# VH-VL binders against Uncharacterized protein C28H8.2: the designs that were tried, part 10

Target 1, 141 residues: Uncharacterized protein C28H8.2, of Caenorhabditis elegans (q09243)
Amino acid sequence: ANFISDPRSMFPKMVRTKNAFHFLQYFMGTFRRMFRNKTEMIEHFNYYDDQVKGTDCHIQEELDFARFKSYFDRYTRTHYNPEIRIIFAIMTKDSSHMTVEFHVTSQSWFGFEDHFHMIIRAVNDENVGWGVRYLSMAFNC

## First folded at step 22 (VH-VL; from z4 with heavy chain K107E)

Design k1
Fold by ESMFold2 at other seeds, last read:
Structure k1 (fold): chain C 141 residues (1-141), chain A 128 residues (1-128), chain B 112 residues (1-112)
Amino acid sequence: as target 1 above (141 residues)
Amino acid sequence: EVQLVESGGGLVQPGGSLRLSCSASGFTFSYYGMHWVRQAPGKGLEWVAYIDYSSDTIYYGDTVKGRFTISRDNAKNSLFLQMSSLRAEDTAVYYCARGRFYYSDTETGEYTDYFDYWGQGTTVTVSS
Amino acid sequence: DVVMTQSPLSLPVTPGAPASISCRSSQSLLDSRGYTYLEWYLQKPGQSPKLLIYYGSNRDSGVPDRFSGSGSGTDFTLRISRVEAEDVGIYYCMQALHTPFTFGPGTKLEIK
C-alpha cells in the first residue's frame, strides 16, 4: 500500500505564484519553517513538481521527489537554526525558467555549523506559477 | 514580445529641463533593473543611469550626476529620466535599455549588467 | 573610470572572410568568482544597438554561431568566422564591472 500512497495527496497544495520574487521569498520562508515540524515540510515541498529530479554530489544515483523529502526529513531531525540566502537568481530570456543558487547554513545537535549549496531550476507553469523541476545539492563539493 | 518605447525628446535651450519616459511591455517590468544610454550625433554610446527593480539602488554616469534623476513607476510599467541644467553636450539620442534579471543578497555593494533589449530612442537637442 | 579601447576603428572586409575586433580595458574585468564582465553590442545602420556577447564569450539568444567572443582580464576579441552582408555596422565593447559602465569607441565594419 505504501508504494501507491503519497503523503501530499492527503493535504491541499499551497497556492503557487507567478511572481518570481514572491516565489523566492516563499521558497526560502517555507524552507526555514520545515525545520519546525512535518506539516511545515509538506508546505515547503508543495513548491516542488511531483516529477522533480536532481542530484547530490555524494550520491551517485539521480534523486526524485520522495528521496529529496526523505533526505530533508532526516536532516531536519538533527539540525536547527537554518539560514538560507540567495547566491544568485537568473532567468531565461523568455522568462519561463529560473536558476537559483542558495547557500544554506544550520547547526547540528553537536553544535557544529553545517552548510551546503542548493541549485534549483524552476519552471513557471502558466496555470499554477513557479515550481521546482530540478534540485542539485552540494555538501562540501 | 519585449518592447521599450521612449518619448519626451525635443528641442530645449541650454540650462533648460526635459523629462524622458520609457513605456515597457511584453515582460514583467518590476523584475528588471533599467538603464538610460545615450548617443551623441556621429559619436559612440555612453551609459547614463541605472535604477534597480525597487528603486533602492541608483547609479549615474559622471557627466550627468547631479543634473539628471532616474525614476520608475512599476505600476505603470514606466521608466523616467528628468534632465535639468541641460548643456550642448547632452544633445543625443536617448535609449531605454533593460538590464538582466539578476538578484543576489550576497553582492549588495556592486552592480553588474548587460542590456538585452533596447528601445528605438528619443532625440534630445540642446541648442540656443 | 575604466577606459575601453578598440582596434581597428574601421574594418573593411570582403564577404565570407573572417574578421576580428580587439577590445582592451584599463582595469581587469574579472570578479572574485572568475566571471568576466565584458560585452559586445552591434549597432546596424539606422538601428538601436543589440547585445551580441555577454560575460566575454556567451552569445545572446538569436546570435549566429559565426560570432564568438574570447579573452580575459584586460584583452578581448570578437571574432566573426565568415562575414556576411548583414554584419555591417558598428561594434562596441562595454565593461559592466565598474560603475560607471563604459563603452569602447566602436569599430565600424564595412563590406568592401
Scores: ipSAE 0.164, ipTM 0.690, lowest interface PAE 4.2, mean pLDDT 86
Fold by ESMFold2, fold request of step 24:
Structure k1 (fold): chain C 141 residues (1-141), chain A 128 residues (1-128), chain B 112 residues (1-112)
Amino acid sequence: as target 1 above (141 residues)
Amino acid sequence: EVQLVESGGGLVQPGGSLRLSCSASGFTFSYYGMHWVRQAPGKGLEWVAYIDYSSDTIYYGDTVKGRFTISRDNAKNSLFLQMSSLRAEDTAVYYCARGRFYYSDTETGEYTDYFDYWGQGTTVTVSS
Amino acid sequence: DVVMTQSPLSLPVTPGAPASISCRSSQSLLDSRGYTYLEWYLQKPGQSPKLLIYYGSNRDSGVPDRFSGSGSGTDFTLRISRVEAEDVGIYYCMQALHTPFTFGPGTKLEIK
């Protein structure tokens, strides 16, 4: 099915998709909407596995879901008018993994435009569909 | 197992028309751009046409532009080449080939690709 | 259109010996990001072409490591470190940066 509850998600009542283009569309759409309020932020975080790991170029330690959630919670309170574009999306030959680089722009409190790159590695679980396993942030790197 | 199977080749008179089909299996067809490549008897390879996953972007080789139409039906996992105004030099084995999965919102200009799976080919002969 | 040339067009090789095939493009195949869009294909007798090398130097899955690709903007080389009997066929280079995509004329590799 297009939407399947994923017990690995911290928000299992929200569902994922096995379709790669629907995943990209929904990931970006929920990313933009998370700047509106906390309810819509929950929709975006549904696409992250509870075991998600990753890095930020300015932070020595490995980041986990709680750290990414906290980062985006702070970011969305100080920025608005997000735009997100796919720099590239590629998939393994067996269609089990996808790597996507995004370019994100937004505006900050004094009208300055801000931007960063975000790289995800997503895994297509046979039962529930695409979920983010790894996230890398390249803010001012 | 990825499979591409061409069909619809045959003998056609000059000026005639023919429709080639390629049936795809073993992968999600709607993710991939698809190509036609041909090989005249005893000759090298010639790229013929490309269609992206959504049929929004289509390219043709110079020798077939205006005479051939590439299309696809993602619900049926099928690729097509409608050939018209056929000439003797269109005589060839026609292969369908799978492009890479690659998508970008920001990349403009040139499409680029490589062909990781090919069918066995179907033969078109154009003669009086 | 980008013209691709290959040298030699015919390459008889003793089994176990190395072989090199040259490919030249009439335009640079290097994009602004530093990627090279040159592929190599092998067509064995009676078979469809198969991808060997993409992006100038990357082997496709299942291609033996005796095959290697190298080159710069317009000049490229496919090298086989030790030719085996199953390597017989026609080797094509193809540029995939400038539409329409174009192939070289092919190099027929045969065992002496």
Scores: ipSAE 0.210, ipTM 0.698, lowest interface PAE 4.0, mean pLDDT 85

## First folded at step 23 (VH-VL)

Design m4 (from k1 with light chain R33S)
Fold by ESMFold2 at other seeds, last read:
Structure m4 (fold): chain C 141 residues (1-141), chain A 128 residues (1-128), chain B 112 residues (1-112)
Amino acid sequence: as target 1 above (141 residues)
Amino acid sequence: EVQLVESGGGLVQPGGSLRLSCSASGFTFSYYGMHWVRQAPGKGLEWVAYIDYSSDTIYYGDTVKGRFTISRDNAKNSLFLQMSSLRAEDTAVYYCARGRFYYSDTETGEYTDYFDYWGQGTTVTVSS
Amino acid sequence: DVVMTQSPLSLPVTPGAPASISCRSSQSLLDSSGYTYLEWYLQKPGQSPKLLIYYGSNRDSGVPDRFSGSGSGTDFTLRISRVEAEDVGIYYCMQALHTPFTFGPGTKLEIK
């Protein structure tokens, strides 16, 4: 309702929230929907800062926004039926930073089960709300 | 800005009951787990009870288990402690305290906490 | 229950001098992820307790740099590099790994 556009988003006109529980629900909801098509992926990646950094345990190099988007673009072409659950979410005393661990499961097109952990560090921007600043992924590590 | 205000303390006879309240303001109450901590006159601190943000997880200290009930009303930004079967050793100042923000969809990991805001306390005296 | 002990129980200090308070836990407070679940609280005369240190060494917001926490496992120290008059009160350690959470007996810091 009171969302404003984030100029740091690589997808202008997408809206974020300042509410921690809404962010978690929207992040998970858009995560599930990005498996449907590229338009829905744009909605999910609205929650990532364009300066986002991170790792994957099987990838030696630090990942950025473009690499995460490419990674999930390839992943969502070969997997379906995503489920995502919060292992934990914690927030700093001033409500400016949140760390969240998710457990994600999905199936490949051939029905093989897959799962991974995803840890985000998010920042509650004064003007636009929660955005992901750091992402770490562990596929069967 | 963050404020916790306890009320409901008083004089009560052994075996009696008393209900403490804690009113919260200046933060989103429904984000946080809450605690009661007590301090007997001239003595140290004793953790009493914990309730998570949704009232799904509750822990008690061994000295109060079975006699005290912690509860909350998120619509009223209020925390409660229902005390029953009161004993002389329950005489103390009772503080409400705010835990850290923590949320989980699962029952994994160990619970831990710290108390970053405390109320001013309310005094309970159990005496004949 | 985890038993917490503190030493000394009474700590008179000269203004401007350093001070150290020891805390010992009957069980390890280090978890498998490497976090230490030891906290320090200060209760000034006539006031409610206030958080000083959490996770063994992290200062709460607004706590002066002269306060530091250290230790791991079962042995912990709160250090005040330069004691000031406003630091008087009772210092409690608390373990936050094993429910029920338990406090040490307190150390009363006084200015001589």
Scores: ipSAE 0.125, ipTM 0.661, lowest interface PAE 4.4, mean pLDDT 86
Fold by ESMFold2, last read:
Structure m4 (fold): chain C 141 residues (1-141), chain A 128 residues (1-128), chain B 112 residues (1-112)
Amino acid sequence: as target 1 above (141 residues)
Amino acid sequence: EVQLVESGGGLVQPGGSLRLSCSASGFTFSYYGMHWVRQAPGKGLEWVAYIDYSSDTIYYGDTVKGRFTISRDNAKNSLFLQMSSLRAEDTAVYYCARGRFYYSDTETGEYTDYFDYWGQGTTVTVSS
Amino acid sequence: DVVMTQSPLSLPVTPGAPASISCRSSQSLLDSSGYTYLEWYLQKPGQSPKLLIYYGSNRDSGVPDRFSGSGSGTDFTLRISRVEAEDVGIYYCMQALHTPFTFGPGTKLEIK
């Protein structure tokens, strides 16, 4: 493709989707795969807007893209066997925003099962498709 | 633009049958649950039936259970209400209404909704 | 079934004046996740109903900001800060937590 033929770009830009069901399927699939290696983590974070913001109930400061990526980089080093399930997905009337709650389970290297909820707000950008704009994580809140 | 257009209303005898249709356009029909709501002449609104996006979950109002059947054809962007054993109290304007986009892989749980778009209605009159 | 009541059933208002419509449910409309499943609809003369408020207080897209919803558990209020001529119609509350979904009897708002 023309991205591969440009030697100044080592990582071809991925096209998101405007289809809500495909977005949910791909978001969950890449979430599970990011526990495999750093290349898969890059693919998962393609679904996050660069301006993504959010919270974790144990962290008072607002989190941004870099902080979320750092958080999941550390999490995936200490956890395995991820599962992610949709609790609900609700789309606004104009199909421009979606709120999704996920239940995530994994196991620590120490053998304990971990559970948390993620709530995302995704925006259907007219140029690129669905991307995560806001993320809230709730670990034992 | 989201549009819902009801059809199939008319005059029927008590005990008769009638099939209502609702044609959807301007949105991806297969992503949404759909409802029927009715309004008797000079009366308020009464919820009639619900069908989810995949036809797996169906609910009916108590006054129509066992007599009405809701269905959908996602390939034709169409919602249906098959009415049988009609009574005078079924005389009403029947609206189709779009529910919210809803996806869940939870096997059990409560379903909740709001009706963000309504059709113009089709009139059913049950009389001798 | 959840019984929904509204008061007043008839509401004549002076143009520009505020208006309030009460809705009461026979059961709590608060779910285990903290969401409130109370909705408000307006049916203008000769028209189909239209959504105004969902989840008790969220304004639907395109609804003027002079409309607001509030309430808790079983008691809910729709407030219009200044009534305009286009607000004439019948206002219905509806609960969407307990099947079968049920509407209130309606409140007819008229300009006097």
Scores: ipSAE 0.013, ipTM 0.569, lowest interface PAE 8.2, mean pLDDT 83
Fold by ESMFold2 at other seeds, fold request of step 24:
Structure m4 (fold): chain C 141 residues (1-141), chain A 128 residues (1-128), chain B 112 residues (1-112)
Amino acid sequence: as target 1 above (141 residues)
Amino acid sequence: EVQLVESGGGLVQPGGSLRLSCSASGFTFSYYGMHWVRQAPGKGLEWVAYIDYSSDTIYYGDTVKGRFTISRDNAKNSLFLQMSSLRAEDTAVYYCARGRFYYSDTETGEYTDYFDYWGQGTTVTVSS
Amino acid sequence: DVVMTQSPLSLPVTPGAPASISCRSSQSLLDSSGYTYLEWYLQKPGQSPKLLIYYGSNRDSGVPDRFSGSGSGTDFTLRISRVEAEDVGIYYCMQALHTPFTFGPGTKLEIK
């Protein structure tokens, strides 16, 4: 039996969830919201582990929490109207790990449509629930 | 691009049966609860039925309970409404609608939702 | 069942003018956690309904900011700050706390 997070908000407070579908819904909802302001950015990043690591296909060095946050802070200043969809979500049978690929689109201020793929690996922590441990981004790779 | 396409509507006699289908594309169907909503000619909207992503939780509106059966086939990205013992009051446009994700580890619980995508509808006419 | 009412049922408006639609429920739509389960949908002529506002005040993606929802408990309002020709149609409120979900009777917004 899993804990039921508050399903009545697309943008829950600081609470993580053990439910995989609620995690995906809230991750996507807060992702869309972070384009509005800095406070919403912080709330989206509450779903990332402090030790999150990852890559970008155009950057050889491993990225960390601070560099991902800095990247999205810059991205959201120059883009609007985000759309995000799940290409696939796969979860281990014991519900401890999940891999999700998203397709993200947005509009730049100069009229270009932008898009990228984002792959996360999330871990269902026994104490706090699902959090992003690894993130890979692929901008037109 | 999220799409929902209903089919299977038509003319049917009172007391008859009809099966509606809804074909989903552009999203992972198996992660979402689904609804049927209907609209009688010249009238407002009436919620008909709900089925969760795994078919474990199903709810019906009072006017259709016992006569209609909602089901889904996640492998085929399809939602269904089996209607039986049809009456003139069932004449309506029937929409399928995508709900939000909800999971419960109990048999019962209060369910809340909103419908972010709707199909174009299929018309059911029940007349002699 | 929760009974939903709307006022007015018919709303002719001049382009560019503000508009307000009232919705009332026979039971509180506020849960013990402080969340409000009231949605607004717009059905344009010849089209399917579309989500406008969820949970009382949140605009769905792509909904213009001239639309706003407010209210709590049993009394709710949808406001359009400047009505445009594309806003014509029937506006429905819906309660989503007490099964079965129930819609209001609709408010037909028309351009004078």
Scores: ipSAE 0.007, ipTM 0.501, lowest interface PAE 10.2, mean pLDDT 83
Fold by ESMFold2 at other seeds, look of step 23:
Structure m4 (fold): chain C 141 residues (1-141), chain A 128 residues (1-128), chain B 112 residues (1-112)
Amino acid sequence: as target 1 above (141 residues)
Amino acid sequence: EVQLVESGGGLVQPGGSLRLSCSASGFTFSYYGMHWVRQAPGKGLEWVAYIDYSSDTIYYGDTVKGRFTISRDNAKNSLFLQMSSLRAEDTAVYYCARGRFYYSDTETGEYTDYFDYWGQGTTVTVSS
Amino acid sequence: DVVMTQSPLSLPVTPGAPASISCRSSQSLLDSSGYTYLEWYLQKPGQSPKLLIYYGSNRDSGVPDRFSGSGSGTDFTLRISRVEAEDVGIYYCMQALHTPFTFGPGTKLEIK
């Protein structure tokens, strides 16, 4: 098992994978598990780059990692039983970038089903493996 | 560097059989759908067959359907074309070509592709 | 099967001059999402084919910007703004929407 150490941290971080199919499966698996508690959520956010940026159709400003984390902190407290499926995953010719569209469903606090699409651009960093660099979300657009 | 190397071509009589191989290197073979494309002497290109990354989806051109079988071995980074009931019109250079990376959990969809890397080809001659 | 045609079949060109190659499909290559599944390949003398253009207008990596693809539906054009000696070869269009995938007959570009 390989770990990438951040010298400012007292605890080692889990290394990402360079395998595209493992990334997709682990991303989806940790996504589902982040609805359980904050500890499991940390595992999911391991796949997001610190410089991650993106958009949401209802938010005019560009979003950063802190905004996405806050958004998912709130979402996971009001929803449960997530399901996530890959609509498509495609990769650049040099295998350095991947674009993935997900369809996400969950059940809300009052028992309603909620649906949204999420598009990521992931980058295969030579040192750490696949990580999300850009995220676009479409809640009720 | 992405490389595709075909082998197994040769001279065969009509009605005979031949198996072509394609060795892949310089990329993760199991991520990509793979194709065979052929070119008869002095003629244009003809798409022959496709196999997806997991061998679950396979398509053939009309002229080879029922006579050719495409297969792959992801552990050995190898693509194959088993040809049988060969005819004179099967005489061609056969190219191994890499499709795009594409993955989906959805149950249906139109298959589309483009061939971003090609091998140098192997020659099949079907003659009396 | 989708029939692909090309015009002209032979294209002699003076170095530095522009060139255009036409491709027509018997069926629309536009899908419901707005993507066009028309590709261009170049086969230089003695070499394997190489991808130039995918999705109608996207250049593959390393393809010079003097190459451009255009068109939609059933009519497509490959343009070379200034032909160079290295551009000699046979240009094929291919449709990749309707299986079986089918190529055009090819256009031989040569220096005159």
Scores: ipSAE 0.338, ipTM 0.727, lowest interface PAE 2.8, mean pLDDT 85

